# Ledger of designs, part 22: VH-VL binders against Imidazole glycerol phosphate synthase subunit HisH (hisH)

Target 1, 225 residues: Imidazole glycerol phosphate synthase subunit HisH (hisH), of Colwellia psychrerythraea (q47xb5)
Amino acid sequence: MTSAKNVIVDTGCANLSSVKFAVERLGFEVTITDDITIIQQAEKVIFPGVGSAKHAMKNIKAKNLEAALQGLTQPVLGFCLGMQLMTESSTEGKKSSTEGNNDDNTSHIVPCLNLIPTNVEPLKAQGNRLPHMGWNTLTQVSNHPIFKGISEGDYFYFVHSFAAPISEYTIASCEYGSTFSAAIAKDNFIGCQFHPERSSALGSKIIQNFLELDSTELNQELVNL
Below, E stands for the ipSAE of ESMFold2; O stands for the ipSAE of OpenDDE; V2 stands for 0.75 times the mean of E and O plus 0.25 times the DockQ between their complexes.

## First folded at step 9 (VH-VL; framework fv_ofatumumab)

Design B19 (from h27y with heavy chain W53D G106E; at its last fold request DockQ between E and O 0.36; V2 from the best seeds 0.00; counts 0 for: pae E 3.1 > 2)
Fold by ESMFold2, look of step 10:
Structure B19 (fold): chain C 225 residues (1-225), chain A 122 residues (1-122), chain B 107 residues (1-107)
Amino acid sequence: as target 1 above (225 residues)
Amino acid sequence: EVQLVESGGGLVQPGRSLRLSCAASGFTFDDYAMHWVRQAPGKGLEWVSTISDNSGYIGYADSVKGRFTISRDNAKKSLYLQMNSLRAEDTALYYCAKGPYDWVFESYFDYWGQGTTVTVSS
Amino acid sequence: EIVLTQSPATLSLSPGERATLSCRASQSVYSYLAWYQQKPGQAPRLLIYDASNRATGIPARFSGSGSGTDFTLTISSLEPEDFAVYYCQQYDNWPYTFGQGTRLEIK
């Protein structure tokens, strides 16, 4: 019966506080909740996440949130692991191919929310250290509305060892040994691999652009990278 | 119930090495980040090191970087701290601690062992 | 490095009284603040996480409040077992840091 315009989904992840403060610093009210009705009635949904897809999906299922999240039609923005959970699956539980169990990949694949038709794979760092940790630039930026005021070469904070490959759903790219999706989107679901809540003024701009979206902006034809 | 049991402490001369162990039980060890926290005699608490569930993310306090190495063996449900080039200021009770998440950032310590004492003295 | 300053250093009270312990951070840690209790010869015990959430099994007389830089631990009616040292810990950023402690003594 309680309603809120802006919601942060409480999946039980570690970064909820910094996400909430990042929204509030911009002058928006926001509610952290795992109440399905409140989430479904919100106008904007922020889907944070850090850590592994395995543990996040376990928490989502324990809270009975999976179907509710899959059914959302309003704008949804995922941060870091939240982006990865929007994909079909993640291989982060996969053992190294040198362990002799590389043929049994189904036991290491974590099914995710299946909202954006791509998959999360080990980042091909090509000799660079993993995790990719620190400030790095966007190498291409689409005309997606969340990137208003954002340009190629702008810095964002990354902490990850897995990434989505470049695909038709990529709306921004980044390079770290190889090129990967810094952000992906399909319909109302938008995800960033970087941490907007820890990316200073430009991260705040991403959050602001998202919170200021109206329904007509997501219906525009997206230009692929 | 969650149990963390440290071992491997003792008296050691400066410049020498010591390896601490922590045996974990009562929870799924490989689902959680693990930490070392120390307490010098009569002093407060100091974070030492952190390791994620799969060892993919590791952090150290500046005072121990380059000298200490955190590691874990998930098959043995054990956490380790290899301490090299020990100094008098490393003298402390060393606690093994469990984080509430698999994530090493934004982590508090929900369960603690009873600690193992390291004394570095000539 | 984020410095946590606890006050008072020592607080002398009787059972049944209200205790108020302060922790101040040198910069905002949002709500990433935990409180621990430590008795002599024992490991620390988590009391409060996320500034205000009681850990599992912690009695309702313990409460935490605050955000940003100013945090408070309150014990509404002291029990004899509450006389101990209390530490705050920030977990916004590495290095994780603790306050110097407040010793709560029986008067």
Scores: ipSAE 0.497, ipTM 0.798, lowest interface PAE 2.3, mean pLDDT 90
Fold by ESMFold2-Fast, scan of step 9:
Structure B19 (fold): chain C 225 residues (1-225), chain A 122 residues (1-122), chain B 107 residues (1-107)
Amino acid sequence: as target 1 above (225 residues)
Amino acid sequence: EVQLVESGGGLVQPGRSLRLSCAASGFTFDDYAMHWVRQAPGKGLEWVSTISDNSGYIGYADSVKGRFTISRDNAKKSLYLQMNSLRAEDTALYYCAKGPYDWVFESYFDYWGQGTTVTVSS
Amino acid sequence: EIVLTQSPATLSLSPGERATLSCRASQSVYSYLAWYQQKPGQAPRLLIYDASNRATGIPARFSGSGSGTDFTLTISSLEPEDFAVYYCQQYDNWPYTFGQGTRLEIK
């Protein structure tokens, strides 16, 4: 292996094979790796994640990937927890379920990669059950190139109890009791709270848009929301 | 060696409550999602409930939703299932099962306990 | 909910023969499918996960294949200890569901 054009970062995550399948069925080659040199030399980096931010950050640090990921200049796309790890921090240590809450008021802050300067907080579901699980619509969608062919009202698959709030980095929003960031971006780093690999044709469109993305498109004056 | 030991099963009348426990050993309990799966006499397997490593994500089968509550105590390395408003159709062998990761979605069950029997009968 | 249908319900074979067990999903589960073996009076044992990956300690004669809606568990040459009930499980979506089982019986 001399290099790879498209890379999936191996953070020890459970869903790596599923993400690889989603990419390959679109006709693209992709390599799963935790090799810093291969990741740094790739043209496109996919950063998937499932599980807890605490355990993912432990794995990232154990593999010495923290500084390497922070220094990437090529386009990087994070899914679900991958998006959350791109933020400054997560309060994921707090129990999110309203029903069956242990009356434990202690917040645990997990420092993340700080690639996009926003934070992950418990989703304010306003009486709706957690996790937010199932198909839901994008309520606002920016002109970001990852959303070529995607419109307000399009359905994506969500599974989460924590979310980034609306900020200057929001490029798509969703509503589930409260409005939250369905996707965020800053420079070359793009994160989706939804699961493109599970969102059928529209999710495949997000992955395809990312893999076909020219890095010069990210240097344009783009509006977030 | 991974071990899961269930307890708390027994004979109980319809409408009453029972609490199951599962004692875990041989792995770092607070790094893994945990699950309850049941099997009625002579029947197949049915997923009951799941809980993430930090209790942040919890799921239930529709048949038990609102009646059963899953919980865990990571300091005690124990998983629990509080079963309220028990019905005859809840009669089953209840297995404690371990997920391969901390994630409750996309989870299979890599290790199982021997189960504890719950019989709901008048 | 995703329904898993296993076939045949019962398979009668002799030691040394090849066993082929089917699991069909009512909708695509991608590769989120596991296979379990259960012997009388025992807990289920994980055999295969992610449709084709053999679990730790599982003999090489066990193999899994398939994706989407059609999955197969193959035992290349049956040993006496392989006569048991086999279940498939999907973990693509909640609720997690199991097939009804295939009973592998000695002929």
Scores: ipSAE 0.054, ipTM 0.637, lowest interface PAE 6.1, mean pLDDT 88
Fold by OpenDDE, fold request of step 15:
Structure B19 (fold): chain C 225 residues (1-225), chain A 122 residues (1-122), chain B 107 residues (1-107)
Amino acid sequence: as target 1 above (225 residues)
Amino acid sequence: EVQLVESGGGLVQPGRSLRLSCAASGFTFDDYAMHWVRQAPGKGLEWVSTISDNSGYIGYADSVKGRFTISRDNAKKSLYLQMNSLRAEDTALYYCAKGPYDWVFESYFDYWGQGTTVTVSS
Amino acid sequence: EIVLTQSPATLSLSPGERATLSCRASQSVYSYLAWYQQKPGQAPRLLIYDASNRATGIPARFSGSGSGTDFTLTISSLEPEDFAVYYCQQYDNWPYTFGQGTRLEIK
């Protein structure tokens, strides 16, 4: 196997083809792989995810990717669940019986990769339907390099029932019943709760900004929200 | 091995009700979204309903909305479809299907039962 | 809803030949597309997910390609057991929808 400049991590819990297409339509080459060596040697790493944190973490461990991901020093961009997996933990939704009076209403905390010191919690939708699905606007946008050309009020595509709260690591916010982190960042790790690959030209701009990002920029003091 | 076994189908008159069941085995039932898909005789496939605990999502096709109710009992590893106010056009083989994750988004159907037949006729 | 149109309606081929089935979406579904095989009297079986990934246990002769609105299922060399009805399905947006199917029959 040969080294790749851009890599999409194959955790087994993501639509990798959609992400690949989004990258390639911008004129960049990208390799999908679960090979640790190739991932480690990549200039840029995209970390997508779909499904539950529990399932994704299980696959990550099964593929022996956990330590490798935690040790990455190049820029990493997480998509949706991928972002959530970058946090310390994710409190996933309640599992219950919907039949009769048999109610097992329990939540569980899933330890994640602990790359960004925050947590994922159930989204406080305040009566709005879950999951949060569709187009919504960023309410605040920091000066993080990933958001070059992106402004408050710009629309992105969301699909999630869980979210990271506002914290010192928030670099963009969104409103859906409550304010949550649309994106978070720490060091070389960046996560977007929205789906850039599904967010039209602006989503493409996010991906492009990331792929063209100078790694030295991430070591600079950035103004977070 | 993943197994899905549907039951509860039968012949009923329009306006009547039926309750379908799906017994699951061979996997951790409560870790996956579950679905109903139907196929009218000699016709194609039609999504009917989806339930996902993690997503908090329950969805219905417009054709059955307000009449059908999807539910699940994780302790019993069972999926249900309560069908009320049945119509002739509801006549179909009803499949229980498993999603790849406990998430509603990007949920294709990786495993199917053999189906149970529902016939609505006067 | 997103409409999936499959072509041809019927494909008549002989064992050993290459089969090419098309699925076109009324709007982009990115790569949120699956292919299923259904034999008479049997439930559908997942062949391809995410447009190009073979499901577990699916022979290498089956392959999926495409993105956006145009997708293709290819069977490189037909086996007798491959003659069946094939459906595409999108899971980009609700409601999830299926194509009308392509019947692959023996010539």
Scores: ipSAE 0.670, ipTM 0.878, lowest interface PAE 1.2, mean pLDDT 93
ESMFold2 (binder alone), look of step 10: mean pLDDT 94; pTM 0.955
OpenDDE, look of step 10: ipSAE 0.565; ipTM 0.842
ESMFold2, look of step 12: ipSAE 0.470; ipTM 0.789
ESMFold2 (binder alone), look of step 12: mean pLDDT 94; pTM 0.957
OpenDDE, look of step 12: ipSAE 0.625; ipTM 0.863
ESMFold2, fold request of step 15: ipSAE 0.388, 0.346, 0.311; ipTM 0.760, 0.741, 0.729
ESMFold2 (binder alone), fold request of step 15: mean pLDDT 94, 94, 94; pTM 0.954, 0.955, 0.955
OpenDDE, fold request of step 15: ipSAE 0.562, 0.636; ipTM 0.854, 0.871

Design B20 (from h27y with heavy chain W53Y G106D; at its last look DockQ between E and O 0.33; V2 from the best seeds 0.00; counts 0 for: pae E 5.1 > 2)
Fold by ESMFold2, look of step 10:
Structure B20 (fold): chain C 225 residues (1-225), chain A 122 residues (1-122), chain B 107 residues (1-107)
Amino acid sequence: as target 1 above (225 residues)
Amino acid sequence: EVQLVESGGGLVQPGRSLRLSCAASGFTFDDYAMHWVRQAPGKGLEWVSTISYNSGYIGYADSVKGRFTISRDNAKKSLYLQMNSLRAEDTALYYCAKGPYDWVFDSYFDYWGQGTTVTVSS
Amino acid sequence: EIVLTQSPATLSLSPGERATLSCRASQSVYSYLAWYQQKPGQAPRLLIYDASNRATGIPARFSGSGSGTDFTLTISSLEPEDFAVYYCQQYDNWPYTFGQGTRLEIK
């Protein structure tokens, strides 16, 4: 039986190698794989993603990963699009839909993994340029274990035009014209809108905190923002 | 099969403009980032510009920034390059190229067109 | 910007021989390196991506290796159609850059 302690899910996206290097710099071993058995038996699962929700969900379905990801019970951390795929849906997709509403010519709702009951919508930038691209601060930070050593006002790298709104699942927030969820969590599923693998020392701290989690830490009552 | 067909090249004087087009077929155009790459006569390859699947992210080589504008029309499955203030050093065969992802970072080019020639000369 | 230096500039070999082409980056590009083949009068064709993965339809005689700054393209047994110019490309950071090329010619 082949097994790995830490796994990066091979979704076919661009940033897999950057995530792998970021984990290895911290002294952890990690395996990139789309093998369902190896993913299910891992102790920690990293769920990366960049690009469109529609293309990512097509890849996940083509690799037969949807049910396996939905059934994971160990800690799972998603980056950027990986966070968005943990939600119920995204409006980031094709406008044309064969079974869509006849009046829906402006957007297409993409069903995602529905792991965290919130949705992804266009970032309300209030006159600021989109995409939101570059370094920005966390405005609220909960006591979630991945934020050990992370404070309000700390800088992380963002590149996105869509975001999850503030909800009961928000564990960190950021402001860019409006306030949005910089991170969300429910049970074992944790997602960051920012890119920890591109966020220098503090991004590395997020990855390290995640890889050092035990299940006891996730059983604690969390302070939502 | 993936096909990329460039057009709009020609002979122009320095300071003039040209608009290149690339017609795409054989793949879902709006799932992928698109790129322009050029090759001067007898020379190697030079990346020119990149655009994400929804035009949300755009990049340019320093040599063309401010003069060239990349755009796309997903309904027409077409990629464009507006080239203004052309210089002799812009003389090249211009390739339309497809990225493997809808993302403009970490991109290589898995399919290429045959190119369209731009010659900038007095 | 990241400079890619290919060597040798020209490699003269016969069909059936092994070809070894080198690409060296001026700074680490991790595994973000691709190799392309270009025949006269034709567009480049992707051979290898992410340093070592063969693109769809590329014969098994082509292999890539390396990481960081030093990369190699190997053709284990040259076929007549393999005589062409080969380029490496990094995609770790903008601007994306190519090597100057290695011309693989028939002896």
Scores: ipSAE 0.127, ipTM 0.652, lowest interface PAE 5.1, mean pLDDT 88
Fold by ESMFold2-Fast, scan of step 9:
Structure B20 (fold): chain C 225 residues (1-225), chain A 122 residues (1-122), chain B 107 residues (1-107)
Amino acid sequence: as target 1 above (225 residues)
Amino acid sequence: EVQLVESGGGLVQPGRSLRLSCAASGFTFDDYAMHWVRQAPGKGLEWVSTISYNSGYIGYADSVKGRFTISRDNAKKSLYLQMNSLRAEDTALYYCAKGPYDWVFDSYFDYWGQGTTVTVSS
Amino acid sequence: EIVLTQSPATLSLSPGERATLSCRASQSVYSYLAWYQQKPGQAPRLLIYDASNRATGIPARFSGSGSGTDFTLTISSLEPEDFAVYYCQQYDNWPYTFGQGTRLEIK
């Protein structure tokens, strides 16, 4: 049997090599795996994702990872779609219109892991272009341990059209036509809508803070917005 | 096995229009992003356009934006490229290509069709 | 846009030799980098994705390495069918861009 201190969950829906590179540049070892036993025994779990919640949930179910992820007690950090999968559901799944002049765009709900009790909904961009793509600032930042050395006004890279609204689980906010959750957390589950692996030195700082995190700090120091 | 078959190319005069089609088989078409990539005679590859599994996310190269429209019909397992206001520099072999998942961000091209030739000249 | 520069433009080698092809990005693309092979009259074929992962069905002699701005495609022992044009592609950001290609030819 192989064991790993730090793992990246292989959902099949992410550039896992980019995430692995970001971790390794900080001097940490990390293993990419979909093995339930290795994931459960890890000290830190990174849960990245790109693409739709529909496709990612299909892969998670096909790999029998749903119950295993829901039962994790060690710190877990989700990136972008990984954060969205931590919520109760996403309204992201919609059908394309049929050919001709018959438009039938129907939104439907995609059930997610329900680790943090909030939901993902279309970003209220107020006429701004979707997706929200590029560098943008954190408008509010809590005292959560992953934000050590991070300040309001710091730039992170975003690419998304759906977002979690502001809630009691919000630990950082961002504004793009409306204010949304840049990061959310509940207990051991932490998610950020931005891409730390693509957010330069500040993104590296988020990853480093997470990997250096003592699990007792989540109980003693956690402060939401 | 995955197969992509392009059609609709031809010789056209500048300023006119063409519609390219791509017929997909061997995979669940509805679950993947699709792309158009072109190659001018004797030149390298140039990305043209991309569309997500549900048409919710679409992108274009600056050289074709406002002139070309990508679309898909999931029921027919087909991808389209409507090319308006064609220019001589649009002359190329046009490839239909499949992404590795349903979204258009962070996408490489895991399968390609054989291409259809578009020649824009007087 | 992110510019990818491949070198050398042409590489002349014999079957059995090791080939090393380079791709340099104008800014960091992390590991969002793929490699394709194209033979005359044929569509491109995916070889490597995420800088270092071999695509399904690709022989073990092909390997990719690198991150950030500097990437390498290595063919450990050339077979006759490997003489082709090779392209790198970044997918870190839109527009997706390709290198200009390296032509691998028989010496």
Scores: ipSAE 0.058, ipTM 0.642, lowest interface PAE 6.4, mean pLDDT 88
Fold by OpenDDE, look of step 10:
Structure B20 (fold): chain C 225 residues (1-225), chain A 122 residues (1-122), chain B 107 residues (1-107)
Amino acid sequence: as target 1 above (225 residues)
Amino acid sequence: EVQLVESGGGLVQPGRSLRLSCAASGFTFDDYAMHWVRQAPGKGLEWVSTISYNSGYIGYADSVKGRFTISRDNAKKSLYLQMNSLRAEDTALYYCAKGPYDWVFDSYFDYWGQGTTVTVSS
Amino acid sequence: EIVLTQSPATLSLSPGERATLSCRASQSVYSYLAWYQQKPGQAPRLLIYDASNRATGIPARFSGSGSGTDFTLTISSLEPEDFAVYYCQQYDNWPYTFGQGTRLEIK
């Protein structure tokens, strides 16, 4: 099996094509795979996800990817749910009543990959409509290499009802009724709550920054938000 | 095997209401976005509505916005379409359709029911 | 909304012949395009997604190509069961929209 430089992890719970297209538009080659060996040998790993943490974790386990993902030492970038899956856990449920959804008052804590020691919780929207959907600005941006050329006030595309709170691992923040982590990082693991693949030129810039990232840059102490 | 079975269609007068149902089986219902697509007699296909459970996203075509309400009961593995203030132009075969995942975007319709007929006529 | 225009409206061919169907978008939809087959009295069936990926169970004679605004569905060698109406659908932006369809009929 030939090693792939860039890999998109196929968990079975992701919009893989969108991510692939975004990467390819930048001129990079990328392989979509659920093969553990290929993933482990990749220089860069993109970890996308959509839907529920429960569903995604189930698929990850079914594909025997859990330990492999946890053991990765190369740079990994999570998109949206992918970011959330990097955390210790995600609390799902207790969503604000939207038209057509049955009030399922049941909350579930879903154990995730525990790569970044934070937890995902329902977004405190403070009366705003859920999901948080559309363009919104980053309110704070750290000096993390992935944000090269990105500034506070820049717009990115969000689609989520859950969020990681502000923590020592926050490398960018956003406001939607409350302040939440737009991005988090620890060691070689990076996650974006927003969708770079849908965030126009700036989203592409983030993807490019990641794909061009020197792994040694992740070992340095970064100033977090 | 994925199965979608629509029901609730019928003949109604303009201004009346009708509720469509779709019974799903053969897959984990709450892991996928569900859709309604309709087809007027002898015409093409028109997207009507989408509901994503986990994201909470709900969408409507402009032609039905404010009149139709999509909902789902995951425990019953059922999709619903409440149609109010029906118009003649709402006459169509209404299909229940499954998305490839539970997501707001990038969703095609990988499975379809056989449809239920709605006729709005005075 | 994004308008999809299919051509030709009707295509008359014989079994064994190659069919080429076109779908044009009013703006770029990247590769977010699907093709469906609908036979008389039946529900649509997914053929192609993401412009070029065959759905599960779809014969190899069906292929999709294109990106941006121009897409093509090709049936390499028509079988009798392939005569039907074909629709393209974009899912790049809401509202999702369909082409008006191409009727593939037996000559």
Scores: ipSAE 0.522, ipTM 0.839, lowest interface PAE 1.3, mean pLDDT 92
ESMFold2 (binder alone), look of step 10: mean pLDDT 94; pTM 0.954

